Miniprotein binders against b1l550. Designs and how they scored, part 198

Target 1, 279 residues: b1l550
Amino acid sequence: MRLPEELLERARDIHSEAPSHRIKLDRVGSFGLKVPVEFKGFLLLAEADVWVSLPEGRRGVDLSRQVEAIYELSNPPKDPFSLCREAAISLLEKLNYADSSGVSIRFDAPLQDGESLKYYGVEISSIASDEIINKIRVEILGMTACPCTAELIRAYKSSEIAATHTQRSLGILEVSTKAEHPDPDKLASIIERAMSSPLRTYTKRPDEGGLVIRSLSNARLAEDVVREMIHLFLEEFGHLPEDTHILAAVRSMESVHMHDIYAERSFSLDEIRKEISSH

## First folded at step 18 (miniprotein)

Design s90
Fold by OpenDDE base, second read of step 19:
Structure s90 (fold): chain B 279 residues (1-279), chain A 95 residues (1-95)
Amino acid sequence: as target 1 above (279 residues)
Amino acid sequence: SPEYRKLLLEAFKLIREAMKLLREGNPEEALRLLEKAFELAQRAFELAEDDPFTRMALWLMAYIRELQAEAYKKLGDKERAKELKEEARELEEEL
């Protein structure tokens, strides 16, 4: 049904009306859009959220213009970093009543694992106002081995390689910066290197044994993993602006308990450098 | 595969051109491009080995059906537009 142009005009008028309560909203938009992106040579279907601020004097946002803005920029598919930044800027240009905008794009990023592919979760965001802030969140599963149990068993059996319980652990790095988005593959690599061992999609029996041995040799608490993530992050990304904000976290899905162990640290680069230099 | 990527990129190009034609008031020429784009997307779907690639091809097929529905609506063919919208919905449910 073609809605008569008159009805479309009436609907636009409703959005421009003064609200019954003059309250500013921080985020109004469309969530869960499907958008194509190109990531490291792969064409991927991503999920996207787009939003703008709404001033106190306007009843509603023109949601159709928001959707059009991101789809226009998504054809042909481009890298999600550029798409986020360009869409955030475009939203402010198209919706002149907004003082801020934001775009978030989520997908599973392919990572080569020998002859197979594994995936890690990534969310790329840009927020535009007087400045542009770029955010990236990477989540990847690894394996941890408990050092406490290892020491107990080592003491009991006097073996060099102590058996210990192992569990899957989710590592998280979130970076917010005025600079360009950090490379998500590098962030994923930091998380994997901070774990006792990476997970592999395909293991032959000899390779499984090697993976377990590596994990036992690198037994780490969740707290140790977070500290190692921070250390490795500083080595790789210490050149970022000092006001760059980082969240490093680990959720360990413990095999011996009904609950998970969680550890995190939130910090700016300036803050953490001062902390480390003081020791 | 390199062929899969080539097919999808070519389909996206045709879609972009078709969208321009729709804005310019030329739905007939837009439909010709969209038909070609759909064929390319369908071939890509057939070549897709992995789930992420399959989803991209399906999404593109659904999006093309929506654009075709819009074109037929501009031509005054409401019945065909409705059919194509339903096909688009069915494809989206597989995503």
Scores: ipSAE 0.181, ipTM 0.654, lowest interface PAE 1.3, mean pLDDT 86
Fold by ESMFold2-Fast, scan of step 18:
Structure s90 (fold): chain B 279 residues (1-279), chain A 95 residues (1-95)
Amino acid sequence: as target 1 above (279 residues)
Amino acid sequence: SPEYRKLLLEAFKLIREAMKLLREGNPEEALRLLEKAFELAQRAFELAEDDPFTRMALWLMAYIRELQAEAYKKLGDKERAKELKEEARELEEEL
């Protein structure tokens, strides 16, 4: 019996009171905490959410214990994967009434781009119960070029200039697994390789011309990008457990429309392999 | 920058030592270490070349001020604790 923990719970009578309705809550916690992390040699300020489940007979959660758990583990700053996992486990140890806990950490990850850095979005999570589920979501901007307009211009016999519209597209890969988190740099690379071209932080005129020509020569629909991301993901991460779940998505911010195009596919590794092999 | 990283890691080390001293009931020595940690974080802030690095150093400065406020509260110096708490708030508002 952890008597000090029980005494603390008694001191907070309001949290231990019966609720107005005996309903279990799935996630109750502290959201938007600022937490230092170390990511690939960089010390970065991340934003963290920490939560636990709340049983139907208890009015509230001790939020101070949640904040204490993550900050105790954040000095010295450590990688966000270890921090998520260790903090989620610590929350269950500190809050004995909870059935599950979770930690999500979000930051902009630096990626070397010539003499400068560019950034992509990363969210890393661990959810603990009788097992631990690790999630990672990577978002990175790239460029796509419309193959439909390109083909129309090519078919137009009085045009000597190949042309199509280009636009910024957001690629998204989210992975949920019982194994270790995939390397986010590799996920970002998969997304960029699936695009018509990556975006650059600095480009001289000759390099800019080459990037535009590359985009035009590699025209892809949002649907093409999602399929290519899945193909490249299987090539790189096909070794993950069969029950690993993936979300692949693209939001194309169409330059010739007032609206975006969105394409998405969710799947487990088991499901997608059976689908591909059925053809 | 290797110097930026080194300054922040040393500040974090001093914070760990200061927190141990606060738990052991030695807020006076904790304050000495925290002030040194603040100087290191401030120097890191000046060396930061990109916004994410600036935000990291700025947050650490605010966090150190919060810990100093707690130390002064333990010493019974409510006025100084309030001043440091306000300085921490001002630093956090710049994030």
Scores: ipSAE 0.655, ipTM 0.890, lowest interface PAE 1.6, mean pLDDT 86

Design s91
Fold by OpenDDE base, second read of step 19:
Structure s91 (fold): chain B 279 residues (1-279), chain A 95 residues (1-95)
Amino acid sequence: as target 1 above (279 residues)
Amino acid sequence: SPEYRKLLLEAFKLIREAMKLLREGNPEEALRLLEKAFELAQRAFELAEDDPYTRMALWLMAYIRELQAEAYKKLGDKERAKELKEEARELEEEL
């Protein structure tokens, strides 16, 4: 049905009228949009959220303009980093009543694993106001081996390689910065290197044995993994602005307990450098 | 495959041109480009080996149907526009 142009004009008038309660809203937008992106040579369908602030004197946001803004920038498909930044800026330009905007793009990022591909979760965001803040969140599964059980078994069997329980662990790195988005593959690599071993999509029997042996020889607490993630992050990304904020976290899906073990540290680069230098 | 990627990128190019034509008030020429784009997207769908590539092709097919519906709406053909919107919805449900 063609809504008469008159009805569309009336709908626009409703959005521009004064609200019954003069209250500013921080985020109003469309969530769960599907958008095509190009990531490291792959064409991927991503999920996107777009929003702007709403001033106290305006009843509603023009949601159609928000959707149009991101779709116009998504054709042809481009890298999600540029798409986030450009869309956030475009939203402020198109919706001049907003003092802030934001875009978030989520997808599973392909990572080469021998002859196969594995995937890790990535969320790329940009928030625009007086300045642009870029955010990236990477989540990847790895394997951890428990050092406590390993020591108990070493004591019992006097073996150099002690059997211990192993579990899948989710590593998380979230970075918020005024600089460009950090490379998500590098972040994923940091998480994998911080764990006892990476996970493999396909392993031949000899390779499985090697993976397990590696894990047992590199047994780590969840706390150890988080500290190692921070250490490796500082080595790779220590050049970022001092006001860059980082969240490093691990969720260990314990095989011997019904509950998970969780460890995290939130910090700025300035804060963590001062902490390390004081030791 | 390199062929799959080529087909999709060519389809996106045609869609962008069609959208411009729709804005300029030329829905007839837009429809011709959208038909070609749909054929390319459909071929890409047939070549897709993995779920992510299949979904991309399906999404593109759905998006093309929506644009075709808009074009027919501009031409005054409400019935065809409704049919194409329904086809778009059916394709989106498979994503």
Scores: ipSAE 0.189, ipTM 0.666, lowest interface PAE 1.3, mean pLDDT 86
Fold by ESMFold2-Fast, scan of step 18:
Structure s91 (fold): chain B 279 residues (1-279), chain A 95 residues (1-95)
Amino acid sequence: as target 1 above (279 residues)
Amino acid sequence: SPEYRKLLLEAFKLIREAMKLLREGNPEEALRLLEKAFELAQRAFELAEDDPYTRMALWLMAYIRELQAEAYKKLGDKERAKELKEEARELEEEL
């Protein structure tokens, strides 16, 4: 059933009313919006969440104003960093009862892999209040090879070339900063370099053998990969503000087990510098 | 492909012009531009080589249908507006 527009115009403004309980809400908004973005020459369909804080004295938010804020900025499609930041600021301007706003944009980022493309996961957010906090999460698959099995086989008297098991591993880097978003391609590169080897979209037999040999020669525990990601991150992005927060993690999809292995470390740049200097 | 990108960017340009016309109270001219935008998006869909490209074109086609429905509502054609919203929904379900 559709109501006449005249009735809708005369209806109570429910969102402006007092709530049943005077409780502040941290995030109220429109989630799962599809928005076009331009990323490094590619036109991509991303998913966006937009939200604002809701004060204890107000029953609801104007969802249509939130949708307008991001779509007004999405044509022509722009880079997701600018869209994220500008939309978060626009939300605060349009919804003046809010103390903070946020925008999160998720998409699969294309990465050139020979003559084909492979994709890695990107989530970018901006949270606006008295200041703007920018967050980015990059997830990319790579390969790891078990050093424990390699050493066990090496300890045995075998005349054959001993192979260890290999598995797909998901590398994760998440950065929260008051500076601009780090380049996701650089974060993806850090993750891939920390792995035993990257995954390829298509590999010919000679190249496939080379990747396997590289993985076996560069066998790493999930714990090793996380430490290497942190080391490489500090080399590339160590000049970010000291209160920049990083999460580095690896999820290894173990081929010899029915479960995954997970390793992570969260830290601020200030924290990690003090830890490293204490040795 | 360069052609795929060119078609989509032209469709986005027509959408911006149509949205301005809708705000200015000219839904008839907006509909003319939106129909042209739809044709461009459909051609981009036909050129799409993989899923991300296909999804982008499909979403744009659905979005254009939603804007056309709004224009027909402003013209008082509720039945045509409903048909276009249904077509937009069907396009989005393919995503």
Scores: ipSAE 0.537, ipTM 0.847, lowest interface PAE 2.2, mean pLDDT 85

Design s92
Fold by ESMFold2-Fast, scan of step 18:
Structure s92 (fold): chain B 279 residues (1-279), chain A 95 residues (1-95)
Amino acid sequence: as target 1 above (279 residues)
Amino acid sequence: SPEYRKLLLEAFKLIREAMKLLREGNPEEALRLLEKAFELAQRAFELAEDDPMTRMALWLMAYIRELQAEAYKKLGDKERAKELKEEARELEEEL
């Protein structure tokens, strides 16, 4: 939405005034902006938040300058990583009273699923000051199967193929780094490979049976999935700077319980390497 | 689909040219390009195969209506500008 010119003029006068209390604010900005992005050949509508720090001596920020900073960079639609970084830098250039700026962009990313597309969640941010910190969070649904029930049924039936309950599980990888954003498709691939099986947008009965059988043959606890995600992440992204911080998590929506199971681990690359080498 | 992408990219190109014309003080020519952009965005909306594609096309249609409202304000047609702004709001509510 555009503000009338008269309102923009009045806002500038007020924002330059001294505040009632000399208190610094960490983030002041425009949240929930709709911006087009181009991701791997797809045109997608993303949601963006833009903000700057506000010094203790200034009453407010120029919101119109914040909106201009991101929209000037959004046509033609560009990749969300470049948009995020360039908009954060542009905010500091346009609002020279700010010590830091940030941009966060959220969208649903397409993945090939046979002849159709499925979508997974991506959130990226860039926070600019004397340096730039890049963050990415990927969330994708998969399937897990309980190994405890599987073992009981296998023992009872004397069968190599166990029957057990299956459930949807949300896998999460978040990376914070001074390097470029990791490829979200690779992060999504890591999550899917760590689970019992991937989910599909649409399956016919024979394909549904195949997913269930695959899950039963690869039963994993949420704790198992998190450990496997970390292992696979280190294989793919162990080259990132030592101070890169990672969060790996799984939320399992248990089909036989009224509650979810949650497992997570956060770590820096330096920290996890020392831990793994100690056994 | 390739046709969906092509229609949206053509609409974005027309929007860039229209915005340049608005800055240069030529709202009449801007309106001509924006009307073509709207037709392209509407065709993309019809070709959308899932919710994300639908939302992209729908937002672009709303954005074009906002730009047309700006052009009519520059021409002094306040009533037409108000009508287009209301249409843009209704399109955005459907997101």
Scores: ipSAE 0.694, ipTM 0.899, lowest interface PAE 1.3, mean pLDDT 85
Fold by OpenDDE base, second read of step 19:
Structure s92 (fold): chain B 279 residues (1-279), chain A 95 residues (1-95)
Amino acid sequence: as target 1 above (279 residues)
Amino acid sequence: SPEYRKLLLEAFKLIREAMKLLREGNPEEALRLLEKAFELAQRAFELAEDDPMTRMALWLMAYIRELQAEAYKKLGDKERAKELKEEARELEEEL
């Protein structure tokens, strides 16, 4: 049902009214939109959030224009990186009262795993104001083996082999930069390489055992994983601008505790380079 | 049994070292260690007192055969690699 034009005009008038309290809002928009994207030859349905700032003198945002902005750019489907950037810019153009805009697109990215596919979580964002900041968050599960328990068991059993408990761990890399979005597959690879072993979609029993043995041979604390992620990130992405901000984190779903272990480091490229060079 | 566990642990040690050697490009030495590991796993199988112990030993034997097959593949011996893969499959079917 197309709402009568008269009702749309009335709604527009309400949004343009002065608010009862003259307070600027940072983000006003529509969250949880479904948009098609093309990612590495796959057509995916993604979730999208779109928002703009609201000045103190305006009661509300024209939400219909926000939704229109992203859907116009989503047909035909395009890569999520371009969609984020273009939509953020378009929002500022269409909503001229806003001084900032943002778009976030979330989906599960397919990753080749032998003859099958696995997935990792991706959130791609762009924030537009006087400049454009591109953000990407990658989340992928891996496996860690605890070195501390291994040492305890070694001491107790006088065994040279460190039996230890293993657990699933979620690795997170978040990058905010004025450059183009970093390649999410490379970020996922960094996370997997930083853990004791990757996870597989399917395994035969010997292959499963191989993953466990690999983990045992490469036992790492959550802290070790984060440090390794940072190290590998610097090797791959050291060419990014110095003001690039990174969050590296791991959530270890501990098998011996009812709670998770979490470790993180937030830093700029300039900051972390200085830290490492000072050692 | 304590002896069963000791044998398995020793086998795992050799497997770990063999995997390292494979990564370092030394499949010949890896194969020597894997053969010894298989002997230990086989002895563990003989000492198994229950179904879980038996299955663990069989699993380890199968895994070692898979690693040996990979090593022979790196050496260019496709025939031996195929034979070992088939042995691994047969052991897996007993699990």
Scores: ipSAE 0.000, ipTM 0.152, lowest interface PAE 17.6, mean pLDDT 84

Design s93
Fold by OpenDDE base, second read of step 19:
Structure s93 (fold): chain B 279 residues (1-279), chain A 95 residues (1-95)
Amino acid sequence: as target 1 above (279 residues)
Amino acid sequence: SPEYRKLLLEAFKLIREAMKLLREGNPEEALRLLEKAFELAQRAFELAEDDPLTRMALWLMAYIRELQAEAYKKLGDKERAKELKEEARELEEEL
């Protein structure tokens, strides 16, 4: 039912009136929108959040205009990086009372795994104000083997191959930069290479054994994984602006405990370069 | 048996070294180690009295055949690689 124009006008008046409390809001928008995107030749249905700031003198945001802004740009489907940037800019243009806008797009990214596909989680964001900040978060599962238990068992059994407990670990890389969004496949690769072994979608018995053997031969603490992620990131992305901010983290779903082990480091490229050069 | 464990451990050691050699681009030396590993795994299989131990030895034999197939593929011997993959499949069916 199209609401009569009079009711639409009245609704606009409510949004434009002065609020009872003159307080600015940082983010007002629509969350959990479904938008189509094209990613590496795949058409994906992504989840999107869109928001703008609300000045203290305005009661409400025109939410319909926000939704229109992203859907206009989503047809035909395009890459999520361009969609985020363009939508963030469009929001500021359409909602001229806002001093900042933001768009986040979340989906499972396909990744080639031999003859099959696996997936990693990705969230692509852009925040627009006087400048544009691009953010990307990649999450991918891998496997870690505990080096401490391995050493204990090795000592006990006098065996070169020590059995140890293994667990699934979630690796996280989050990058915020004024440059273009980093390649999420490269970020996912860094995380997998930093772990004891990657996970596979499909394994036969020999392949499964190979993954286990690899993990046992490359046992790492969660702390080791984070440090390796940072090291590999610097090798691949050291060319990014110095004010680029990175979060590297690992959540290990421990098999011997009811709780998870977590390790992280937040840093700027400038900060971490100075730290490494000092050693 | 203590002998069974020893054989398996030695086989695993050789496999680990062979995998390293394969990654380093030395499939010929990897094959030499894998042949020895297969002999050890086969001997372990012969000594296995219990089903779980038998399965472990069979699994190891199958895995070694897969690694050998990969090595031969890197050497350009597609025919031998195919044969070894088939042997690996046959061993897996017994698991």
Scores: ipSAE 0.000, ipTM 0.158, lowest interface PAE 17.1, mean pLDDT 84
Fold by ESMFold2-Fast, scan of step 18:
Structure s93 (fold): chain B 279 residues (1-279), chain A 95 residues (1-95)
Amino acid sequence: as target 1 above (279 residues)
Amino acid sequence: SPEYRKLLLEAFKLIREAMKLLREGNPEEALRLLEKAFELAQRAFELAEDDPLTRMALWLMAYIRELQAEAYKKLGDKERAKELKEEARELEEEL
């Protein structure tokens, strides 16, 4: 969206006026913008937030320049990684009073599931200042099965096949790094492999039986899933800079409880490697 | 769908050319390109197989209507500009 030139010329520059209180603001901007992106061959409508820091002596930000910065880069649609990085840099160039800028882009990412598509949540960000920090968050649903109930039923029935309750679980991986954004499809794959089984968009009876048996044979606590996600992340992305920060989390929507179970761990690569090697 | 993608990319190309024409003071030619872009986006909307693809096409249709409203305003046709802004709002409500 662009404002008419006549309107901009006639408007008073109230933004450069002194504020009511001389207080710095960390993020001021345009939130909830609809922007087109190209992701792995798909054209998708994403939701974007753009912001800059505001110094204590300035009343407001030029919101029209923020909107211009991202939309000038959105036709033709760009991959969201380039769009975040380029828009964040453009914001600092256009708004020279700002010490930092940021762009976050959220969308549902397609993932091939047999002959159909399923979607997982992606948020990609770039924050620019003296350096650029790239952040990515992936959320995907999977299935977990309770190992405690499985053990009780195994003992009771003398069965080799575990029987237990299952539930939907949301897996979360968030990475902040000075390097390039990790591939979200690889992050989604890590989450799914850490679960008891993935969820499918369409399943025939034999395939449903297979998923259920897989889940029951691979029973995992939310705590187990988080640890497995961290282990798999280190195998795939252990090459990232040591100051890379990761959040790994699982929210299990327990079928036998009225509440959810949540497990998480935040860490830097340096921190977790030292912890794992301390034996 | 390869056809869905092709229609949207062609619409985006026409929009870029129309925006250039608007900057150059040629809103009449911009309107012709924008109407072609709208038809392409509408065809993509009809081909969309799921919600994310539907929203992409629907948003582009709304955006094209807003650009057409701007072009009609430059031509002095305030009534047609208002009609197109209302069409854009109706399309955005579907998002």
Scores: ipSAE 0.668, ipTM 0.893, lowest interface PAE 1.5, mean pLDDT 85

